# Designs tried in a protein design chat: miniprotein binders against p81326. Part 124

Target 1, 226 residues: p81326
Amino acid sequence: MLHFGGFIMEINHISKILEKEREEYIRNKVEEYLKQGFSKDDAVNKANQSWRTYIGHRIQDVIYNLLKKFLKDSGLKVTTDKALNNRNLPEELDKVKRLIAINYGEYLFLPDADVIVYKVENNDIKIIAIISVKNSFRERRFETTYWKLKLKESPVTSHIKVFLATPDKDNEISYKCPNGKPKKMRIILEYELDGIYFLKEDFEETEKAKHFGKIVEDIIEISKKL
Short names: E, the ipSAE of ESMFold2; O, the ipSAE of OpenDDE; V2, 0.75 times the mean of E and O plus 0.25 times the DockQ between their complexes.

## First folded at step 10 (miniprotein)

Design w12 (at its last look DockQ between E and O 0.87; V2 from the best seeds 0.00; counts 0 for: pTM E .784 < .8)
Fold by ESMFold2, look of step 10:
Structure w12 (fold): chain B 226 residues (1-226), chain A 81 residues (1-81)
Amino acid sequence: as target 1 above (226 residues)
Amino acid sequence: SDEEKLRELVKLIEWLAIMYGAEVEVEIENGKIRITIEVPDEEEAKFIAKIIKDLAEELGVDKIEIRIEVDGTRVEIEVEK
């Protein structure tokens, strides 16, 4: 089940590559800042801050590219909220945008979805799932659950699965009851969302909390029911 | 073994290409493996080439003849066994 398109979808490969990307990125940025006349300490601090901004977008791009690659043979299409915010949208993407938008009186806003999976059947578009990608849970802990609850308010959008994908390197949501005490973030996120997919090996697996390698099979299975 | 290390390197290169949304061409000619990755930017190609070099060194594939070249937006990896 981890064998898609002749490739084994292994989280270890992705993590190993991202680690090397980080090392080379930091090295290049430190060198660049030193040449600009910054001290070694300032160059390192600036490089690390630059990486924190970069990695957030990079993980989203990685997940988009993976899903696009491994879902295409199942007739499933993938886009991003970044692409949907473009002023000049193709008709297909304009329909996707309209199908997930939430009405706030005279305003219409997209939920904060990093990756959107949909299918096209007889000129009809069916939104399958949105995936929120979070590297950390410091400031916007429950944002994804808010959007799930908003989508549930309408029978037109209530079928849309809302997933969270995360490396969770700091173990903020990896375990339900660390040291015997319930972890509110993990418990609430798992309860409200349709699934949490970890981009690492060490976490407490449940029916909703899974290895990221399972996401393609899960999405395909859900799409067959729609 | 060297064969296992090479298989792991090729797999990592294929994953790297997927992670960049890049097209990968793999050719096998008289015991040579040639992998070509096409990316939009020369800067990105140079970065990817360095990542592949680092991965090869970590796996200990240096004892196998590996050639990594960047030609504009193209990264070419050639392996002889």
Scores: ipSAE 0.699, ipTM 0.877, lowest interface PAE 0.9, mean pLDDT 85
Fold by OpenDDE base, look of step 10:
Structure w12 (fold): chain B 226 residues (1-226), chain A 81 residues (1-81)
Amino acid sequence: as target 1 above (226 residues)
Amino acid sequence: SDEEKLRELVKLIEWLAIMYGAEVEVEIENGKIRITIEVPDEEEAKFIAKIIKDLAEELGVDKIEIRIEVDGTRVEIEVEK
């Protein structure tokens, strides 16, 4: 169990809390939809649909907050792509934004970077890692892989580690070869990315596929080499 | 034990605070645990308060008082041992 900032990262507690959040969220949304004139069944269905969208953003926020908390003592900083989308950025964040930009000739675009970890040393910014957060792999399954490959093409960004963090609730990538059949998505993601971190206990652990609790240590170790 | 339940609840509240990026303070005085969570807005405070209440109920912690200071965007939780 990894102790960070006096806390042991316990996925069980996180999961329990998220379940309570779901229950409360659903209750609130059902009530809202009932007030709008929907039937009980429709209200429940709509609430569940709303939750699916909400939880994706929520997990991203949770991961951001966890990393922010547990990397603080190491002197590492954390930001998000959302924060970088502002027109008026502080100098530090403007530099961060520029340092993760991908060149497409006439245009620069940012990779999907749900969470960005960087350090400031002697007024220089070094990007350490980008964490992509995925709740579901139904859509854009290899988008994170694409960005990793694009970042690798430039000497400016080639050092940036790209991690995937996921609860993988539907076991889409938790196992490589369940029942002897290779899971293409798991295999490719694990091969192309620098790591996959699971916010769950039931998964096939490998050198690159780890429990989310290990991400902080891994990031700190990477940061020491930059 | 009641003490174990309280400890578990406190731990859950601490994790909850972390998950929301909120600052949390825990004070233990005279057999009472006071937890203060600073949140960015009232809506979040109310939501967090409900979650804490549900967690407490599930754990069987009956002696819990939750207060929301709207002006300070703070959730105050008092648990008696």
Scores: ipSAE 0.781, ipTM 0.912, lowest interface PAE 0.5, mean pLDDT 91
ESMFold2 (binder alone), look of step 10: mean pLDDT 70; pTM 0.642

Design w13 (at its last read DockQ between E and O 0.88; V2 from the best seeds 0.79)
Fold by ESMFold2, fold request of step 13:
Structure w13 (fold): chain B 226 residues (1-226), chain A 81 residues (1-81)
Amino acid sequence: as target 1 above (226 residues)
Amino acid sequence: SPEEKLRELVKLIEWLAIMYGAEVEVEIENGKIRITIEVPDEEKAKFIAKIIKDLAEELGLDKITIRIEVDGKRVEIEVEK
């Protein structure tokens, strides 16, 4: 079993597994669409579109499971915004929900927080970080920065670190100046967020833009300061 | 090296289990390796079994017997030279 706490996560293993998952997913979906009467060309196109939607949710699940596994021994707990939106919420998660909610006058909303890391200390709950997971930057490019800014507006939530995790396979934010010109998305995301964690090897590393394998160590260090 | 490829397969299986939030049990007895993974449902177990088969085939573990069985939510992998 590989351990995050003192070395870089081997992203190659995760990437290889996800590629095999894609191949099997596409194969299964093509078969399903063919049975529905679509032509092979249509079935393949629909399967690829289905994968693009699925992979975003899958990467979120992977990150959740990784963080849950590797933060457990440090006394840190992990949940998701989906879990917090359930009607029959356990008391602990109800407290987590209340601690990240944003007030809009007569309305109360949760930020878009794919994964939430928190700790329980003397029956008191402290929110450490939220991690937004983005597979592509075609839509909702700056939602994560909006939520960071809203969280900073209240002393109750201003301490919460907001991270972005992404494979960024199309290099949309991997480099600050890829052709000699500043890349707006990369510059703004890095400026406003507390960190960007890349699920790949080839990107421009900075103090805030890091290999995903560093995220566990960073979260543990932050939790010790709270 | 067959041993290097086998270690790589075991690492991939361990990472796969982590990615699904599953516990993995690895037992090594006289040149036989048995790996057991339990997942939340049978559909995931079948999917994972196919992924492990594909990974093993890509590595090309010649003259090594790999048996993959699915029993409900459980995936069992046995590796034997």
Scores: ipSAE 0.769, ipTM 0.908, lowest interface PAE 0.7, mean pLDDT 87
Fold by OpenDDE base, look of step 11:
Structure w13 (fold): chain B 226 residues (1-226), chain A 81 residues (1-81)
Amino acid sequence: as target 1 above (226 residues)
Amino acid sequence: SPEEKLRELVKLIEWLAIMYGAEVEVEIENGKIRITIEVPDEEKAKFIAKIIKDLAEELGLDKITIRIEVDGKRVEIEVEK
């Protein structure tokens, strides 16, 4: 367990808090929908649907806030793709945006970069890592892998580490060979990406598949080599 | 012990604050713990206050007087030992 700033990254506490958030969120939404004239059953169903959308963004925000907090003392900076979508960017963020852009000939596009970690040294920006956050793998299963491969194609971006962070509540990629059958998605993601970080305890740990609590240390170590 | 439960609650509140990108201040005076959280909006403050209440109840801190007050964007928690 990495002690950063006196805090041990305890995923159990995060999970417990998110569970309580769910309970309160659902309660509030059910009440809201009941006031709108929906039946109890419809209100519950709508609340659950709303939660599924909400939790995806919430987990991304949580990871952003965690990384921002725990990387601060190392001098590393954190931003998001959402922050980079503004027309008027500060010079620093404009440089960050340019340094993660992928060339498609006439066009430059940004990879899915939920969280971007970078350092500033002597007015030069070095991109260290991109963290993709996924709550579920039902859609766009290999999109993060696609972006990793695209980033490798350019000497400008080839050094950027690409990590996946996930709670993987449905155990879609937690194990490589459950019941003796290889899980294609876990194997490919682990092979192609620089690491997978789980916001849970119940998973098959490997050299690349780690507990989320290790991500801060790993990023700091990478930053020292850049 | 009640003290261990209280320490756990404080830890959970600190994590909660981090998860929201909120600033947290903890003051310990004469057996009283005062925790202040500043969040971006009042709605979040109210939401966080409810979460803290639920966490305290789950920990069985019934014998400890916990006061939670929301003032705009500020959540104040006072715990008396």
Scores: ipSAE 0.787, ipTM 0.913, lowest interface PAE 0.4, mean pLDDT 91
ESMFold2, look of step 10: ipSAE 0.725; ipTM 0.900
ESMFold2 (binder alone), look of step 10: mean pLDDT 75; pTM 0.685
OpenDDE base, look of step 10: ipSAE 0.779; ipTM 0.907
ESMFold2, look of step 11: ipSAE 0.731; ipTM 0.898
ESMFold2 (binder alone), look of step 11: mean pLDDT 75; pTM 0.685
ESMFold2, fold request of step 13: ipSAE 0.746, 0.759; ipTM 0.904, 0.905
ESMFold2 (binder alone), fold request of step 13: mean pLDDT 76, 76, 76; pTM 0.703, 0.706, 0.699
OpenDDE base, fold request of step 13: ipSAE 0.766, 0.768, 0.759; ipTM 0.905, 0.905, 0.900
ESMFold2, last read: ipSAE 0.742, 0.756, 0.706; ipTM 0.903, 0.904, 0.875
ESMFold2 (binder alone), last read: mean pLDDT 77, 76, 76; pTM 0.706, 0.702, 0.702
OpenDDE base, last read: ipSAE 0.769, 0.754, 0.748; ipTM 0.907, 0.899, 0.895

Design w6 (at its last look DockQ between E and O 0.80; V2 from the best seeds 0.00; counts 0 for: other shape alone 3.962 > 2.5, unsure alone 67.962 < 70)
Fold by ESMFold2, look of step 10:
Structure w6 (fold): chain B 226 residues (1-226), chain A 81 residues (1-81)
Amino acid sequence: as target 1 above (226 residues)
Amino acid sequence: SDEEKLRELVKLIEWLAIMYGAEVEVEIENGKIRITIEVPDEEKAKFIAKIIKDLAEELGLDKIEIRIEVDGKRVEIEVEK
């Protein structure tokens, strides 16, 4: 199996499973809302709203689980923004948190770092990449680029690769020049970020805009240079 | 063929397990395939079972008996060739 062909096949399997999850989720939610007394039309609308919230968290979990599985044998570890917000962090995760935090005078904040990839060598932790997961770009369109720029400002964090992962089902950033006109959001995201990884087949592939299946090899190659 | 559809179903089940960070065990005995998935909680086990059932229906497996049972945090799939 060719590398490109193999990653395309994996994306199709993940996408098929997610669509079945969507169908079952919506069915369950419609039934729930109907039992609450909503009309059919209102129940469907509410179920779709609920799915939009759910799918964002679900895709993040999927990406975490995939990366954890496929990066393990390369000595790479994976954590999440959620795990780093726990009150009583193990020493290792506390170090990860400190290594990605951004200083705003007397305040420290974590960037938009849904999934974090790092390695541990002799108690030394090196952050390899953070992955921001976005289902929609209607709000906070350039949040990920802001965090990349902030990370670039310090020699401690400037090496950290910042990736965006998205199904982009509404084609908000899938093409650079749809209908012959430059799409500002796609062009700026691709320019500023280290990569955009699509959880779908139909998008304009470039050196930085790739099928999600390539993210594992890209991260491994980056880790070899650190 | 039904054999090819079955292989596709098993592959989808394996990917589904990976997507949940779940452990999967596969046993083959006397033309039966038994797949056991251990998930973090019962809610996920029930949801996964429904997804597997829907995937099997979409593949249109004819003359293949597929039994899917949830026991706590476990999903047990038995496929009889």
Scores: ipSAE 0.694, ipTM 0.885, lowest interface PAE 0.8, mean pLDDT 86
Fold by OpenDDE base, look of step 10:
Structure w6 (fold): chain B 226 residues (1-226), chain A 81 residues (1-81)
Amino acid sequence: as target 1 above (226 residues)
Amino acid sequence: SDEEKLRELVKLIEWLAIMYGAEVEVEIENGKIRITIEVPDEEKAKFIAKIIKDLAEELGLDKIEIRIEVDGKRVEIEVEK
């Protein structure tokens, strides 16, 4: 448990809050759909579907806010890909954007970078880590791995750590060999990425697969070596 | 105990604030706890207020007067013992 400023990151509290958010969100959406003339059953189904989309973005926001809060005292800064998508960027963010760009010859593209951690030293920006946030692995299962491999190909970006953060509610990657059968996705993600951080307690812990509460410490440690 | 429940509620509120990127201030004076949360927008403030209410109810803090007020982007929670 990371003690930053006397606050212990407790996943249980986060999970409890997210459950309350779900309940309130569903309630509000059901009411909205009922007002639109849907039946109660249809309203509930639509609300649940809406929640599935919403929670993905919400978890990303939560992780961003957590990292922003807990890395602040270390002097590390946090931004998002969304913030970098603006045409007019502050100089600092424009530099960050350029430093994570991947070269495709005639074109530069940004990796999927839900959260970006960087430091500013002597007016120089160093990118420390990119955190990809995934709520489910139904689509684009190895996208984060692709970006990690692409970042490795350039001396400009090869030092950037790429982490995956997930609640993995459906246990898609929580275990490497459940019932003696290897989970290809877990094994590959763990092998290719610098770390996987779980926003849950029930998972197989390894050197690279850790509880989300460890991510702050790991990032700080990495930052000291750069 | 009611005190333990109250401490738990405060912790939950602090986490809630962090999760929303909100600033939170906790003041304890003369047995009264005042918690102030400043959030980025009014909609979030209203939503947070509802969540806090639900959390308080779940904790069974029915014997403690909890006042929750939303003023724009500011959520104020007053708990009196």
Scores: ipSAE 0.791, ipTM 0.916, lowest interface PAE 0.5, mean pLDDT 91
ESMFold2 (binder alone), look of step 10: mean pLDDT 68; pTM 0.599

Design w7 (at its last look DockQ between E and O 0.70; V2 from the best seeds 0.00; counts 0 for: other shape alone 4.966 > 2.5)
Fold by ESMFold2, look of step 10:
Structure w7 (fold): chain B 226 residues (1-226), chain A 81 residues (1-81)
Amino acid sequence: as target 1 above (226 residues)
Amino acid sequence: SDEEKLRELVKLIEWLAIMYGAEVEVEIENGKIRITIEVPDEKKAKFIAKIIKDLAEELGLDKIEIRIEVDGKRVEIEVEK
């Protein structure tokens, strides 16, 4: 079951599994590149580059599957940005799409949301939260905060919680004052967002910066108030 | 002990299934553990089977026979004590 202690334990299992997935993925890609005529050294380099691209999508999928599994019994539904962009969208998902869209006059745009949590009550759809999944903060560092501010400006979307989920393996936002110097990116992200959820053990924990295992409890509690 | 290593392997298999959004069934009959994982496609089933084999090897389960088979979109794991 999803308890704080239980999820911390499962993060360790998730990390072990992801390392084995990396090893097998790279092995398969090396075989693929060797078959294409690349040298062993080139095949290995290309396989590692392929993994770096793949791991971002993989972490998003893992988060989606975890939330879908652990929110199911609370009557909460989960979808993705990818699902909302499909052709012949089911009516339920079409409503979800319309409820998160930002109006720019003659234009409507979806915020950059990787995972969307919503509920359905009496044919009414309520958006609970969006989760942006970031593996690195080199690009689009503050895009999530932009979307939070845009959602906050409208009474129709101001209730939507905006969360960031990250392994942050390079410690880009893990600490407020690394080496005694304020980290602008961590401070602004924590100030503006509704929460930052880390998929690792070592980071500076605060009211808004938490272990990822807490996200299910937080979402359920928020949904009860809507 | 091999019992502790087996419990760890089963836990890892359960988490692996969750990470793929896969359905898992565990049956314990007459000293055998049978685990069935159903995934959306055959490519993932084959990949998962390789991961389970690697995990079992790393744990060093010496006294336990582990058979892993892929049948389309299903991964079948049978553990014989």
Scores: ipSAE 0.693, ipTM 0.890, lowest interface PAE 0.8, mean pLDDT 85
Fold by OpenDDE base, look of step 10:
Formats: sequence, C-alpha cells, structure tokens
Structure w7 (fold): chain B 226 residues (1-226), chain A 81 residues (1-81)
Amino acid sequence: as target 1 above (226 residues)
Amino acid sequence: SDEEKLRELVKLIEWLAIMYGAEVEVEIENGKIRITIEVPDEKKAKFIAKIIKDLAEELGLDKIEIRIEVDGKRVEIEVEK
C-alpha cells in the first residue's frame, strides 16, 4: 500500500465509486433513451453499450488524476495524449510532444500515450514513462507492445518506460498459465513492456505484473535514475 | 458506529475527489456533515453530488450538506431526493 500524502491507494474504494458511477450513468442514459422513444429493454441495452465505451475513457481519466495527485509532491508532471493533440501548445507540452515522437522517415507519429509522466529540470524535459490504459483487450491487443518496441529504436526515446494499466475485468491477462495453459497475451505483454499494473486484487503477481498501487513508487524510482 | 460510517464516507469522498481531479473539504459541525467539493467541470457537479448522496445513503447518513464549487463559485445543485 503506497502511502502518499496520507492516502493509501485503496482499489476497493475506487471500485466502489466506479460502481456507483455506473449505476448513476445507466440510470441517466436509460432515462435519456426512454425520452427518445425507445422501449425499456432497448433503453437498458443501449445504456449498457454506452457504459462500455464510457468506462474506458473514465478509467483513463481516473488513472491520470491519480498519478497527477500522487506524483505532484515528487515534482513530476503528468499530461495526456489528448492534451498534446492541440495545435497550439504551451512550450513545455510542445517539447513533451516532440520527445515522445517516433520517426518514420518522412513522418513523425506519436505513440498511444494515454498518460505521460515527465520531469522538468533546468529547463530540460525528460520523459519518464508512458502509461497505456486498457479496459479490454478485445481489440489491438499488442498495440502497446508495438509502441514500446518503436520507442526502443531511438536513443531519444529508448529510456522511456512503457507501462500498461488495466482493471482486466474479464481476466484476459490476469494469469499467465490458468489451468496449465499459457496465456499468450499476458506472457508477451509482460515480456515486452516495462510493467503491467492491475487495478484489481485477483491477479498473478510477478516482477513486472504488479498492483496499480505500486506504479507511483516505481515511477518515482525511475525518475531518480534519469 | 455513526463515527465509523462517517469516517468511511469521508474516505470515499476523498477518493472521489481525487478521481475527478477535484478538491474536497469536509467539515463536521453539530452532527452535520458539510462537504465542499471543487470540481473543474460544472457538468460533472450534479453527477458527483448524486454519487456522494448515494454513498451517504448506503451508509445510513442523512445529515449531509453538499456544496459544489466550480472555479471557486458555488453551484446550486438540486439533488432530488
């Protein structure tokens, strides 16, 4: 349990809050769809589908806010890919954007970087970590791995740690060898990435697969070595 | 105990605030809980207020005053009981 500023990161509280958010969200959406003339059953189904999309973004926002809060005292800064997508960026964020860019010859592209942690020292920016947030692994299962490998190819970005954060509600990557059968996706993600952080309690812990509560400590430690 | 319930509620609200990038102040006066939460987005204010209310109700706490502020300004939110 990470004690930052007197707070212990308790996944149970976060989960409880997210459940309340779900209940309220569903209620609101059902009401909205009923007003649009849908049947009760259709409204519920549509609300549930809407929630699946919403919760993915919500978890990303939660992780961003958690990291922002708990890394603040360490002097580390946090931003998002969304913030970097603006045409007019403050100088600091423009530098951050440039420092995570991947070279494709004639083009520069940004990796998927849901959350970016960096530090500013003597007007120099150092990128510490990129956190990819995944709620489900149904699509683009190895996208984060691709970006990690691409970042490794340049001396400019090779030092950047790439982490995956997930609640893994469907236990897609929570265990390496459930029932004696290797889970390819878990094994590959764990091998290629710098860490996997679970927003849950029920998972197989390894050196690289940890509880999300450890991410702050790990990031701070990495930042000291850069 | 009522005190334990209150402590639990405060913890939940603190986490809620963090999760939304909000700041929260909790004051307990004469058995009444005053919760002031400053949220960055007014659109979320009503939603957050409802969540707090639901959390409080689950704990059996009925004497809660919720104040929501956006950009330092108090937003009047009618929380329909």
Scores: ipSAE 0.737, ipTM 0.875, lowest interface PAE 0.5, mean pLDDT 89
ESMFold2 (binder alone), look of step 10: mean pLDDT 77; pTM 0.715

Design w9 (at its last look DockQ between E and O 0.68; V2 from the best seeds 0.00; counts 0 for: pTM E .733 < .8, other shape alone 3.863 > 2.5, unsure alone 68.483 < 70)
Fold by ESMFold2, look of step 10:
Structure w9 (fold): chain B 226 residues (1-226), chain A 83 residues (1-83)
Amino acid sequence: as target 1 above (226 residues)
Amino acid sequence: SDEEKLRELVKLIEWLAIMYGAEVEVEIENGKIRITIEVPDEEEAKFIAKIIKDLAEELGLSDDKIEIRIEVDGKRVEIEVEK
């Protein structure tokens, strides 16, 4: 249980709400697919597939809204990769986009940066951190570490903290040695990233693997060092 | 007690509002709770209203002690949510 400026952040409230959202979402989707003429089994399968895509976007939105809310009074701004991919990009966001881009010769690409925290100081933009949001690790298991390594290659981007935020409901990275055997994915992610923040209570806590509620304090502290 | 259940519901609704980037106001009068929440559109309003009712029901709170008012784009919307 952690405090944010007099407001207690409890991960179990977020998880409780998301479970109710899941139940209602699936009910609505099954109804829609049945009306389209699908069988009950096909409607359920399609609804579950739809939820897997939805929950990924939903968790990103939740994290964005939380950070925007709780970093606002510290002079820190928050944006998303979705916002940075608009064609009609405001000048401030265009600068943010260019400050995190990775050079591949004649091409520039953005790292996996679901949520970006930055500040505007003395007419300049400074990127503080990027947060990769993962609901599961079935695909692109180590892509976040790849982007951290690429950002470290340039003195322009090497200061950017790279965090992973995850509910990890299936315990894919929650523990280092769940049955006496090292979990490669957890060990490598923790070693290479600047932090892993869990949107749940039950996981193995370390200096880098923390409750998500700690992320606001960590970001504020880092921003003061820049 | 009902008082503790109402306080828990208020906390859940405040978190729900943060999770949607929405504004919420809570008023307590004569043992009843009035909750006003501003949401982006009517379809989302119906979804959110159903979530709030589900949370209240799970806590064992009576429907007649809770009034949910929903606003879309600054205007109050009458939402009918069937049980």
Scores: ipSAE 0.694, ipTM 0.853, lowest interface PAE 0.8, mean pLDDT 84
Fold by OpenDDE base, look of step 10:
Structure w9 (fold): chain B 226 residues (1-226), chain A 83 residues (1-83)
Amino acid sequence: as target 1 above (226 residues)
Amino acid sequence: SDEEKLRELVKLIEWLAIMYGAEVEVEIENGKIRITIEVPDEEEAKFIAKIIKDLAEELGLSDDKIEIRIEVDGKRVEIEVEK
């Protein structure tokens, strides 16, 4: 457990809270769908489907808020790709947006960057890390890897660390070789990315696969080298 | 103990506040705990209040020995715990 500002990052508390959020969210949605005339079974199913969509965004927001809070004292700033999608950006965010852009010849595109950590020094912006947040790996399993590789292709972006943060509730990437069988996705993600951070306790820890609580320390350390 | 449960509740509320990007203030005076959370979104305030209630109930703090009052005023959630 890392102590930042007197707070120990306790994933167990976060998980407990998210479970309570789920219960309350489902209850509310079931009630809503019942009022719309759905059967109880249909309402429950629809609520669960809604939750699956909601939780993905929620975890992203949680991670954003955690990083924002715990990196604040280090002078590091945090934003999101969503915030960068505005037409009218403050100068600082406009610079951030440009500094993470990937060149495709005639076009510049942004990588998927759920959370972006950067520092401002003497009016210059340095991008430190991009954190991709994944709740599940059912779809777009290697998308984060793709963006990491693309960022490496330019001297402008090659220094940017790309991390994956996940609760991995279904143990899709928690272990490299469960039952002696290699998990291709875990192995590739760990190899290609700068780190994987788990919002859980039951995972195979390696040099690059760590508890989410370590991400703050790692980011701060990286920031000192830039 | 009830005290341990209350400490746990406070800790959970602090984490909850962080998770929502909210500011939290905790005041402890004469066995009374007052927690104020200011959230960015008013809709979140009502939701957070329900979560806190559920957390308190899970901890067994809903008993007659401990009075927990949760109030929502706009973006502000106020929790008062009295033994």
Scores: ipSAE 0.800, ipTM 0.916, lowest interface PAE 0.4, mean pLDDT 91
ESMFold2 (binder alone), look of step 10: mean pLDDT 68; pTM 0.614

